# Designs tried in a protein design chat: VHH binders against UPF0764 protein C16orf89 homolog. Part 29

Target 1, 326 residues: UPF0764 protein C16orf89 homolog, of Danio rerio (Zebrafish) (Brachydanio rerio) (a7mcs3)
Amino acid sequence: DVIDNILMSLSKGITYFDMQGSNINLDGVVGYIILQAQLREATRTWPHSDFLSLSQRAAAISMLKRLSKSLSTAASTLQETDPKYFKEFEPILDSSFWSLPGEWSSTDPSLVYTSVRAMECYDEHMSDKCMTFLLGTWKDNGTPCIVTKTCRDTMTQFGCPHYSLSHQLLYFMIGTMKGCSKMLKGDLRLSRVNITVGHYKRIFCSNMMKSNQDIFKNSLTGQMQDIFIENILLCGLVGFSDFYKLDWLQSILTWQDQEAGCFGKEEDISHIFEEFLDAPHKRVKRREKTLTDGCSSHMTGVAVSALGGFLNFYLSEQDITKRPII
Below, E stands for the ipSAE of ESMFold2; O stands for the ipSAE of OpenDDE; V2 stands for 0.75 times the mean of E and O plus 0.25 times the DockQ between their complexes.

## First folded at step 23 (VHH; framework vhh_sonelokimab_d1)

Design J22 (from F23 with E107Y; at its last look DockQ between E and O 0.80; V2 from the best seeds 0.85)
Fold by OpenDDE, look of step 23:
Structure J22 (fold): chain B 326 residues (1-326), chain A 123 residues (1-123)
Amino acid sequence: as target 1 above (326 residues)
Amino acid sequence: DVQLVESGGGLVQPGGSLRLSCAASGFTFSSYAVGWFRQAPGKEREFIGAISGSGDSTFYAVEEKGRFTISRDNSKNTLYLQMNSLRPEDTAVYYCAKATGWPFYDYSSYDYWGQGTLVTVSS
C-alpha cells in the first residue's frame, strides 16, 4: 500500500527529527514545518473510514503529535543558536503560514525554456534578502511585501537552473502566502508581456518538471537527488499534481537511510551547491548543515515534506466507494 | 512538413471586430505553444500574444490585453485570434507561429510561421 509506505517513511523521518531536531538547521526545520501542515490537513480530511484507513489516520495523528513537540524544541534551539536567521524567517516557521493546494493542476511542457543557463543565476544571500523584504523581516518592524527592482528582476529572470529556479518559485510562493498582491507592480521592462504571478509559477514548475524528468532519466544517484526532491516539494505544494509520480516516490523512498531515517547521508550536499554557482554567486555554507551522523539537514527536511505532499495527493485521489468498509 | 495557414483577414471599419484562424499541420499541435504576430507597413513584426500547448495559459502584449483574445481548439489543430474594437493602427499582416518554448514574446522562440493574412481597418 502506497499510503503505508509513505507513513512508514515519515515515521522514520520524524523519529530522526525527535533525536536530531535540535541540530537541524533552519532550512531543514522549514521542511518539517511544512510536513506538520500537511499532516494536519491529511488527518482532518482523511477520506475513508474503513479499518485500514482508520489505522493509517491514527498513525498520522500520532506522527503529528510527535512532530509538533519536536518542532517546538527545534525552533527554540534555532532561536538560540542562529537568532539573526531565525528572526528573518520566523514567519515561515509557523505551519499556518503554509497554504496547501485546494485544487490540482498539471504543468505544461510547452512552457519549457528554449535555453537554460549553465550556472545558477544568484546565490542564497540574494534570495534570502528578497524573501525578507516580502516577509517584512528585513529590519525590525519592517514593511512587508516590498519588491525592489533588483529582487523583481532577479526573481523573474528566465532560464535559471537548479536552486535558483526553485527559489524563484519559493519567492513567489512566500509572496502569495504573505498576501502580497502587487509583486509585479513597477515592472517597466518593455520585453515583458502581461505575465501574472500564476504564470510565473506555472512557467517555473514546468521547467522544474523538465529538470526532474531529465534527472530521473539520466541518473537517480548523487548530486541531483536534493534538487529533484525540492522541485517535487515546491511544485507539489503549489498544486501541480503531476510531480507526484509513483515511480518518483519509489525512488525517493530508497534514498532514505533505513536505520537513521534521514536523507543525504552518503553525499555532501554543500559540494553540490558550490558546483552549481559561479564564484561571485557562491552559496553560503554557514546556513547549511551536515549533521555529525552524515545526514543532510536540508535534504532530510525537503524529503519528508515532499513525502507529506505525496501523502495528501494520494489521499485526495482515494475513492471511498471503492474501499471496503470491513 | 509543418504548415501554418492564416485566414479570416479582410477590411473592417474602425470599432469593428474580426476573428482570425490559423490551421496547423505537420506536428503534434497540442504539444506546442502557438502565437500571433503582426507587421504593419514599414514597421517591425510585433508580438500580439500566445497560448500554451494545453490552452491553459495565455499571454498578451500589454498594449493588446483586453481587446484581443487568443484561443485554440486542439481537436481541430486551429489557433484563433478574436480582435475587438479595431483601430486604423491595427492595420497589418497578421501571422501565426509555432513556438519551440518559452519565452513566447521572443521572436527567436518560434521556428515556423504562416504566410500571413491582411487586416485592414479603415472607414
Scores: ipSAE 0.907, ipTM 0.966, lowest interface PAE 0.4, mean pLDDT 92
Fold by ESMFold2, look of step 23:
Structure J22 (fold): chain B 326 residues (1-326), chain A 123 residues (1-123)
Amino acid sequence: as target 1 above (326 residues)
Amino acid sequence: DVQLVESGGGLVQPGGSLRLSCAASGFTFSSYAVGWFRQAPGKEREFIGAISGSGDSTFYAVEEKGRFTISRDNSKNTLYLQMNSLRPEDTAVYYCAKATGWPFYDYSSYDYWGQGTLVTVSS
């Protein structure tokens, strides 16, 4: 039963958070916030077909209660440890901020870019700044939904790879969830074509799908596992259900440390080769916090929230006899 | 080999309607976006709009202003352009084209073009 396997993995991830949540950085905690939103929705709408479904729901309710308690403590620690970053991103540390998809859609391979740039288009400082303009946290009591020319040009440019691409999608997701959709519509920088927020999300996710297919085909190294899972998390959260592939789920489940419940636990040889490879991947990983047990804060966060997305997707299948068996 | 053949052009009065067809062959039609362009005498080729391979996403030049509708029938390997409320300035040769990827408004995204069909809007 695929639901049981997902719930077991999430339970281990929540136990990890119970023990290590005060050491997880803001980016990791956001993953658990999204999981909280996903568990809240799952338990609210859980199908009640038989005893097994009721037992699974009870487990999810128990996990939601544990997670909610631990999140309050983690948020307090973040405010102490990194007060400026906390204030800038406090709105997304609330599960009610995160909208879950009401309908499922699919990406479209014909929307894949004709060319992709070799290097990331911008760094996380630019991305964070643009998001604070949407959130209204760019200054004390700032106006939300500000889209500067620089941010519009940056977040609508096409051909960006990996984390530049995923953060472009995240920018539009945050803008939508904050209620800024009217300020985000249209791309007039290069041509006079009406490109909606929905178009941008589908273009970005179609390219994130292509990236994931290439990564999966060519062997999943540790650093590529992080972006692979992030793409599933974000595009799944938008509603692109073709990211919820069984073989991708099975891979994610095998990457979890069975004792600790975390993800991204470094092996010495793999870490050494990653540091010799690609500077853009190393630069993006600067927001990463590796805990004393070797776990990745960011990868653990994106993994539990991606798994929460898988949970909600498989629960949306009304005929439980058609759900995959793992 | 890839072929794109436009049809349905002709003479129409201002305010009239016309539907163009583009028959595609030599490639897996449903795997690629296809677009419509036009070229008036003495002017550069102008993007009208495009439709993704699945048909789920359509894109239009802002000048279209709700007058044109793009559709496709993947079972017939055919792209369509429905043009309503036609004006004399719509007089042009209309081309269909096969996209290799995004962005669809960029000429460099297209690798094959039809020969075109003439649309004349006059009284």
Scores: ipSAE 0.826, ipTM 0.940, lowest interface PAE 0.5, mean pLDDT 87
ESMFold2 (binder alone), look of step 23: mean pLDDT 85; pTM 0.860

## First folded at step 24 (VHH; framework vhh_sonelokimab_d1)

Design L21 (from F23 with S57Y; at its last look DockQ between E and O 0.71; V2 from the best seeds 0.79)
Fold by OpenDDE, look of step 24:
Structure L21 (fold): chain B 326 residues (1-326), chain A 123 residues (1-123)
Amino acid sequence: as target 1 above (326 residues)
Amino acid sequence: DVQLVESGGGLVQPGGSLRLSCAASGFTFSSYAVGWFRQAPGKEREFIGAISGSGDYTFYAVEEKGRFTISRDNSKNTLYLQMNSLRPEDTAVYYCAKATGWPFYDESSYDYWGQGTLVTVSS
């Protein structure tokens, strides 16, 4: 069933992490941290106790144990190899930081943008900076939940595509998880419309849904696979169940290197991002790392965490007979 | 053909209430957000509020929040605007419009408009 397939994929991904975890960058490690949280939840709330279900749960428990060990090592390595960046994002390298959805909802297609920008709205440095302001890691012992005018304007800008869109969502997610209750305080919009954090999340995910639909219909190659999966990860984590489509899952599973267990091996995503360095307003993943085996650190982390989301979503179905067979 | 027809306008005293309706046809109503605008004499058209296709989310101009309530009945292809505590400054032609997408507060996001219904608030 679908659970078996997900577990099989995750097992491969975790095996890869066991071997290559020390080489995975921070972004990739964050993905595995999210997976850790997801597996903890899955094992805790496993809905069925039949023989097969118990076996599946046992497998998940074993995976969690392995992953936990590897994450400790990977985190230590990151602290040593990239201490500045580690310090900036250390708070999100804790599985307890990540809240999982308690309820499911669907995106609203009527919230899709009338127009989308052709280029990314901002670079990764900008988003990172804004996130550190929320986290309080912008300096030693920094005050958290700070929203500068620049960050507000950038992170609330409508019409942003691809990673600028996904990182807008991530920004609000981090704010929510950090407990920043006044993120939008002082937001004087000309529109005079009161838009809540919840509204932003809904708007962003609706547009991410549209993006994924378009990507899925057209080309699922290279960077498009990465952003496609990232959208599923983030919006699924927010609680939008309509991202957990079976056909999307099937596609993602095919993107995994079946031997190594990683993602992005055939397409050097890091090089793709570098090609946009000279383009104005092109987003560049400056922290992206292609591993020696050709795998993408970011895509691998994003993929396994997205799959963890799929796992929890399908486990939320109480009727086991309704689980799809793939 | 897409059609939006407002109704319910009229004369009302200050402090009074009025409910406007907008009958929609010619498109899948539940798939699109719809909004209310108004234009007072000699003033620019202003956004009042909008409601998402599903009806789950409403957005209001900050100045109008609390007095005005937007709702929709997708089974009847009808948009509503409940206006309470009306003031003379609320006198305007009220328009319903079909949104093409977000942002709902921008007139440019709308592709079809009703003819409007006049609301006059006067003693």
Scores: ipSAE 0.894, ipTM 0.960, lowest interface PAE 0.4, mean pLDDT 92
Fold by ESMFold2, look of step 24:
Structure L21 (fold): chain B 326 residues (1-326), chain A 123 residues (1-123)
Amino acid sequence: as target 1 above (326 residues)
Amino acid sequence: DVQLVESGGGLVQPGGSLRLSCAASGFTFSSYAVGWFRQAPGKEREFIGAISGSGDYTFYAVEEKGRFTISRDNSKNTLYLQMNSLRPEDTAVYYCAKATGWPFYDESSYDYWGQGTLVTVSS
């Protein structure tokens, strides 16, 4: 059962957050905030009332309650450990900030770039700064929805790879969710072609789809797993349901650490695994701190929120009243 | 053997309407965006608009001000350009072209072009 597998994985991810939430950075916490929004929607709209469906919904309600409690604690901890970054991004640490899709759409391979740059187009400092201008957090009591020429040029340039591309999409998502669509449209009118916010999202996600198809077709390793999942999270959240592929879901599920519940293990965790295999007289106990410490905050965050997206998509497929006409 | 053949050009009075067609063959039509360009005498070829492979997303040059509509019929391998409220400055040879990818407004994104069809708008 696909729903049961997703729920089991999310339960492990929430248990990880219960135990390690104070060690998870802002990026990871945002992933759990998005999951909170997704679980609220799923429990509100669960489609069937048979015994299995009621049991699944009850599990989701229980997970939502656990997650909400742990998020309150994690937000307080984050405010103490990184107050400047917390203040800059506090608005996205509220599940009500994140809009969930009301309709499903598909990407279009004809929108794939003719040429993609080999190197990232800009760094995290640049994208963070541009997002604070949208959020109004670039200074105390700052005006929101500011789109500078530098940010406009950076966030609309085509041909960016991987994280530059995904953060361009995120910029437009944050702008839309904050209510900055008028300012974004105003700058777009200066182009020689009518390119709307919706067009940008489709162009970016069509290229993120191409990137994921290439990653999945070839070897799928470490760093590429993280961006692969991020693309699913972001484009799924916009409403591009062609990212919710069963074989992609199955791959993500295999990447979860079954004991810790996290994603993105360090390479040196293999020392502990070999110790268990090669030491039959029980000389060395398991290094739970090392296994837990080997996890990626970012990859865990994008994985749980991507899985929340899969949950909502597959639930919508079970709701015959919301299925598209074929 | 990729081919694009425009048709429907001709003489039209100002204020009139005209529909151009572009018959495509030799490639999987629905997999590629297709676009319309035009070239007036003594001017560089300019982008009019394009439509994605699925047909769901259209892009227009700002200068067209809503007078032109691009559509496609993937079952007939045909691209269309509906032109309304025609003006003398719309007089040009109109080309359809097959895109290899985004951005659709750059001529370098297109690998195959039609022979063109002449549209003349005069009183």
Scores: ipSAE 0.745, ipTM 0.903, lowest interface PAE 0.7, mean pLDDT 86
ESMFold2 (binder alone), look of step 24: mean pLDDT 87; pTM 0.883

Design L22 (from F23 with S57N; at its last look DockQ between E and O 0.85; V2 from the best seeds 0.85)
Fold by ESMFold2, look of step 24:
Structure L22 (fold): chain B 326 residues (1-326), chain A 123 residues (1-123)
Amino acid sequence: as target 1 above (326 residues)
Amino acid sequence: DVQLVESGGGLVQPGGSLRLSCAASGFTFSSYAVGWFRQAPGKEREFIGAISGSGDNTFYAVEEKGRFTISRDNSKNTLYLQMNSLRPEDTAVYYCAKATGWPFYDESSYDYWGQGTLVTVSS
């Protein structure tokens, strides 16, 4: 039963959070916040009342209670250990901030870019700054929904790869959830074209789908696993259900450390990704915290929330006889 | 071979309506976005709009002002342009084209073009 396998994996991830949540950085905690939202929705709308379904729902309720308690402690710790980052991103540390999809749709391969850049378009510092302008946290009592020329140009440019692309989508997701959609229009010199927020999300996720298809076929290494999972998490939250593929789920489940319950314990191999050379080699910066046990805060966070998305997707399949056996 | 054949052009009075068709063959029509462009005498070819392979997403030049509607029928391999409230400045040769990818407003995104159909708006 695919639901049982997802719930077992999530239970291990929540146990990991019980033990290590105070050491997980903000990026990782956001993943658990999203999982909290997903478990709330799943338990509220659980579709069937047979014995197996009731047992699964009871397990989900128990996990939600444990997670909610651990999250309150982790939030207090984040405020102490990284007060500036906490203040900037406090609004997204609330599960009610994160909208879950009301309907499912599919990406469109005809929207794939004609050309993709070889290198990331911008770093995490740029994307974080642009998000604080949307949230109104760029200063004390800041005005929300500010879209500067730099942020508009950065977040609407086409052809960005990997994390630049996923963070462009995240920018539009945060803008939508905050109520800033009107401020995100594109402006092109010779060809004034109306590109809506919905268009941007579908263009970005169609390219994230292409990227994941290429990663899955050609290279499923530790460093590519993180972006692969992030794309599933984000585009699934927008409502693109074609990301919820059984073979992708099976791969994610094999990457979990069975004893610790975390993801990304091979981060030492991936240290080459962060290169110690000067600016040309470090154009894109990631905020990451490798814990004492070698686990990745970011990968663990995106993995548990992606799995929460799989849970809600398979629960929305009302005929339980059509759910895959994993 | 890939072919795109426009039809439905002609003479129309100001304020009138006209519906252009583009019959496609030689490729899997539903897999590719298709677009409409036009070129008036002595002017550069300009983007009118495009529609994604599935038909779920349409994109229009802002100057169009809601007078034009793009649609497709993937069962008939046909792209349409419905033009309403026509004005003399809409006089141009109208082209359909097959896109290879995003962005649809760049001519460099298109690999095959129709021969065009003339639309003349005058009294």
Scores: ipSAE 0.786, ipTM 0.922, lowest interface PAE 0.6, mean pLDDT 87
Fold by OpenDDE, look of step 24:
Structure L22 (fold): chain B 326 residues (1-326), chain A 123 residues (1-123)
Amino acid sequence: as target 1 above (326 residues)
Amino acid sequence: DVQLVESGGGLVQPGGSLRLSCAASGFTFSSYAVGWFRQAPGKEREFIGAISGSGDNTFYAVEEKGRFTISRDNSKNTLYLQMNSLRPEDTAVYYCAKATGWPFYDESSYDYWGQGTLVTVSS
């Protein structure tokens, strides 16, 4: 069933992490941290106790154990190899930081933008900085939940595509998980419309849904696969169940290197992002890392965590007979 | 053909309440957000609020929040605007419109408009 397929894929991904975890960058490690949280939840709330279900749960428990060990090593390595960046994002390298959805909802297509910008709205450096203000890691012992005018304006900009859109959502997610209550303070819009944090999340995910639908209808390049999966990861974490489509899952599973267990091997995603350096408003992943085996650190982390989301979603179905057979 | 028809306008005293309706036809109503605008004499049209296709998301101009409530009945293809505590400055022609997408507060996001219904608040 679908659970078996997900577990099989995750097992391969974790095996890869066991071997290459020390070489995976922070972004990739964050993905595996999220997976850790997801697996903890899955094993805790496994809904069925039949023989097959018990076997599946046991497998998940084993994976969690392995992953936990590898994460410790990977985190230590990151602290040594990139201490500044590690310190900036250390709070999100804790699985307990990540809240999982308790309820599911669907995106609203009517919230899709009338127009989308052709270029990314900002670079990764900008989003990282804004996130550190929320986390309080912008300096030693920094005050958390700081929202500068620049960050507010940038992270609330409508019409942003691809990674600028996903990172807008991530920004609000981090703010929510950190417990920031005034994320929109000082928001003086000409429109004078009351838009809540919840509205922003819904708007962003609705547009991410549209983006994924469009991507899925077209040829999926490596770069497009990455953002496609990232959208699923983030909006799924927010609680939008309509991102967990079976056909999307099937596609993602095919993108995994079946031998190595990693993702993004066929296309050097790092080279793709370098092309964006020439455009002032193009998104640049400055810390993107292609591993020696050709795998993408970011895509691998994003993929396994997205798959963890699929796992929890399908486990939330109480009727086991309704689980899809792949 | 897409059609939006407002109704419910009229004369009301200050402090009074009025409920406007907008009957929609010619499109899948539940698939689109719909909004309310108004235009007072000699003034520009202004956004009041809008509601997403599902009805789960409502947006209001900050100035109108609390007094005005927007709702929809997708089974009846009808948009509503409940107006309470009406003031003379609320006197305007009220329009419903079909949105093409976000943002709902921009007139340019709307492709079809009703004829409008006049609301007059006067003692």
Scores: ipSAE 0.915, ipTM 0.969, lowest interface PAE 0.4, mean pLDDT 93
ESMFold2 (binder alone), look of step 24: mean pLDDT 87; pTM 0.887

Design L23 (from F23 with A99V; at its last look DockQ between E and O 0.70; V2 from the best seeds 0.76)
Fold by ESMFold2, look of step 24:
Structure L23 (fold): chain B 326 residues (1-326), chain A 123 residues (1-123)
Amino acid sequence: as target 1 above (326 residues)
Amino acid sequence: DVQLVESGGGLVQPGGSLRLSCAASGFTFSSYAVGWFRQAPGKEREFIGAISGSGDSTFYAVEEKGRFTISRDNSKNTLYLQMNSLRPEDTAVYYCAKVTGWPFYDESSYDYWGQGTLVTVSS
């Protein structure tokens, strides 16, 4: 039963958070915040009442209670250890901020770019700044829903790869969830073509789908696993259910460290020796935090929230006999 | 042999409506975005709008302010343009075209074009 496999993986991920939540950075904690929203919705709307389904729901309720307790502790620790970043992003550290999809849709391959830049279009400092303008946290008591020309141009440009692409989508997601849709529409009218927020989300997710298909086809290295999961998390949260593929789920489940319950542990020491020998430069996210146990804070966060998305997707199937078996 | 054939053009009074059709053949129609352009006498060809392969996303030039509706029927390999509230400045030859590149609103992103259908808005 696919629901049981997802719940077992989430239970391990929540146990990891119970033990390591004070060491997980803000980006990782947001993943658990999104999972909290997903578990709350799943337990509220669980569609079946046979014995197995009731026991699965009870397990999810228990996990939600454990997670909620650990999240309050983790938020306090973030305020102490990273007070500026905490203040800038405090609004997204509440599960009520995150809207879950009300209906499912699909991406469109005809919206895929003909070429993609080799390097990221902008850094995380730029994307964070633009998001603080939406959240109203760019200064003490700042006005929310500010869309500057620089942010508009950056977040609407086409052809961006990997994390700059996913953060373009995240920008529009945060803007929508904050209630900035009016300002986002007004800014977009300066284009020669009327491209709505919904259009941008579908264009970006259609390209994120193409990227994931290429990654899955060619190789799933540690860095590629992180962006692969992030694309599933974000586009699934928007409502693009074609990201919820069984073979993609199975891959994510195999990447979990079975003892620790985390994601992103690197076990290949030959890679470490190449870094000692000054190997060619690699692109590394500035906010990535590798914990003392070798786990990735970011990858663990996106993995548990992506799995929460899979849970809600499979629960939305009214006929339980149509759920896949893994 | 990619082919696009427009039809439905003609003479219409100001304020009237027309529906243009574009019959497509020689390619997998549902796999490609397709668009409408027009060219008025003495002017460059201008983008009207485009529709994604699935039909789920429609894009319009900002100046079209809800007067035009693009649709497609993938089972019939046909693209449509419904034009309402027509004005004399809408007088032009209307072209359908197949998207091959990006961005979809640039003329250079289209590889195959129909021969056009004339729409005249006049009393």
Scores: ipSAE 0.678, ipTM 0.892, lowest interface PAE 1.5, mean pLDDT 87
Fold by OpenDDE, look of step 24:
Structure L23 (fold): chain B 326 residues (1-326), chain A 123 residues (1-123)
Amino acid sequence: as target 1 above (326 residues)
Amino acid sequence: DVQLVESGGGLVQPGGSLRLSCAASGFTFSSYAVGWFRQAPGKEREFIGAISGSGDSTFYAVEEKGRFTISRDNSKNTLYLQMNSLRPEDTAVYYCAKVTGWPFYDESSYDYWGQGTLVTVSS
């Protein structure tokens, strides 16, 4: 069933992490941290106790143990190899930081943008900085939940595409998980419309849904695969269940290197992002890392965590007979 | 053909309440957000609020929040505007409109408009 297929894929991904975890960058490690949280939740709330279900749960428990060990090593390595960046994002390298959805909802197509910008709204450096203000890691012992005018304006900009859109959502997610209650304080719009954090999340995910639908209808290149999966990861974490489509899952599973267990091997995603350097408003992943085996650190982390989301979503179905067969 | 027809306007005293309706036809109502605007004599049209297709998200102009409530009944293809604590400055022609996309507070995001219904608040 679908659970078996997901577990099989995750097992391969974790095996890859066991071997290459020390070489995976922070972004990739964050993905595996999220997976850790997801597996903890899955094993805790496994809904069925039949023989097959018990076997599946046991497998998940085993994976969790392996992953936990490898994450410790990977985190230590990151602290040594990139201490500044590690310190900036250390709070999100804890699985307990990540809240999983308790309830599911669907995106609303009516919230899709009238127009989308052709170029990314900002670069990764900008989003990272804004996130550190929320986390309080912008300096030693920094005050958390700081929202500068620049960050507010940038992270609330409508019409942003691709990674600028996904990172807008991530920004609000981090703020929510950190407990920031005044993220939109001082937001003065000419329209004078009251837009809440919840509204932003809904708007962003609705547009991410549209983006994924468009991507899925077209040929999925390596770059498009990465953002496609990232959208699923983030909006799924927010609680939008309509991202967990079976056909999307099937596609993602085919993108995994079946021998190595990683993702993004066929196309060097790092080179793709270099193309964005030529335009002032193009998105640049400055810390993107292609591993020596050709795998993408980012895509691998994003993929396994997205798959963890699929796992929890399908486990939330109480009727096991309704689980799809792949 | 897409059609929006407002109703429920009329004369009301200050402090009174009024409920406007907008009957929609010619499109899949639940798939589109719909919004309310108003235009007072000699003034520009202004956004009141809008509601997403599913009805799960409502947006209001800050000035109108709390007094006005927007809702919809997708089974009846009808948009509503409940107005409470009406003031003389609320006197205007009220329009419903069909949204093409976000953001809902921009008139350019609307492609079809009703003919409007007049609301007069006067003692």
Scores: ipSAE 0.885, ipTM 0.954, lowest interface PAE 0.5, mean pLDDT 92
ESMFold2 (binder alone), look of step 24: mean pLDDT 87; pTM 0.884

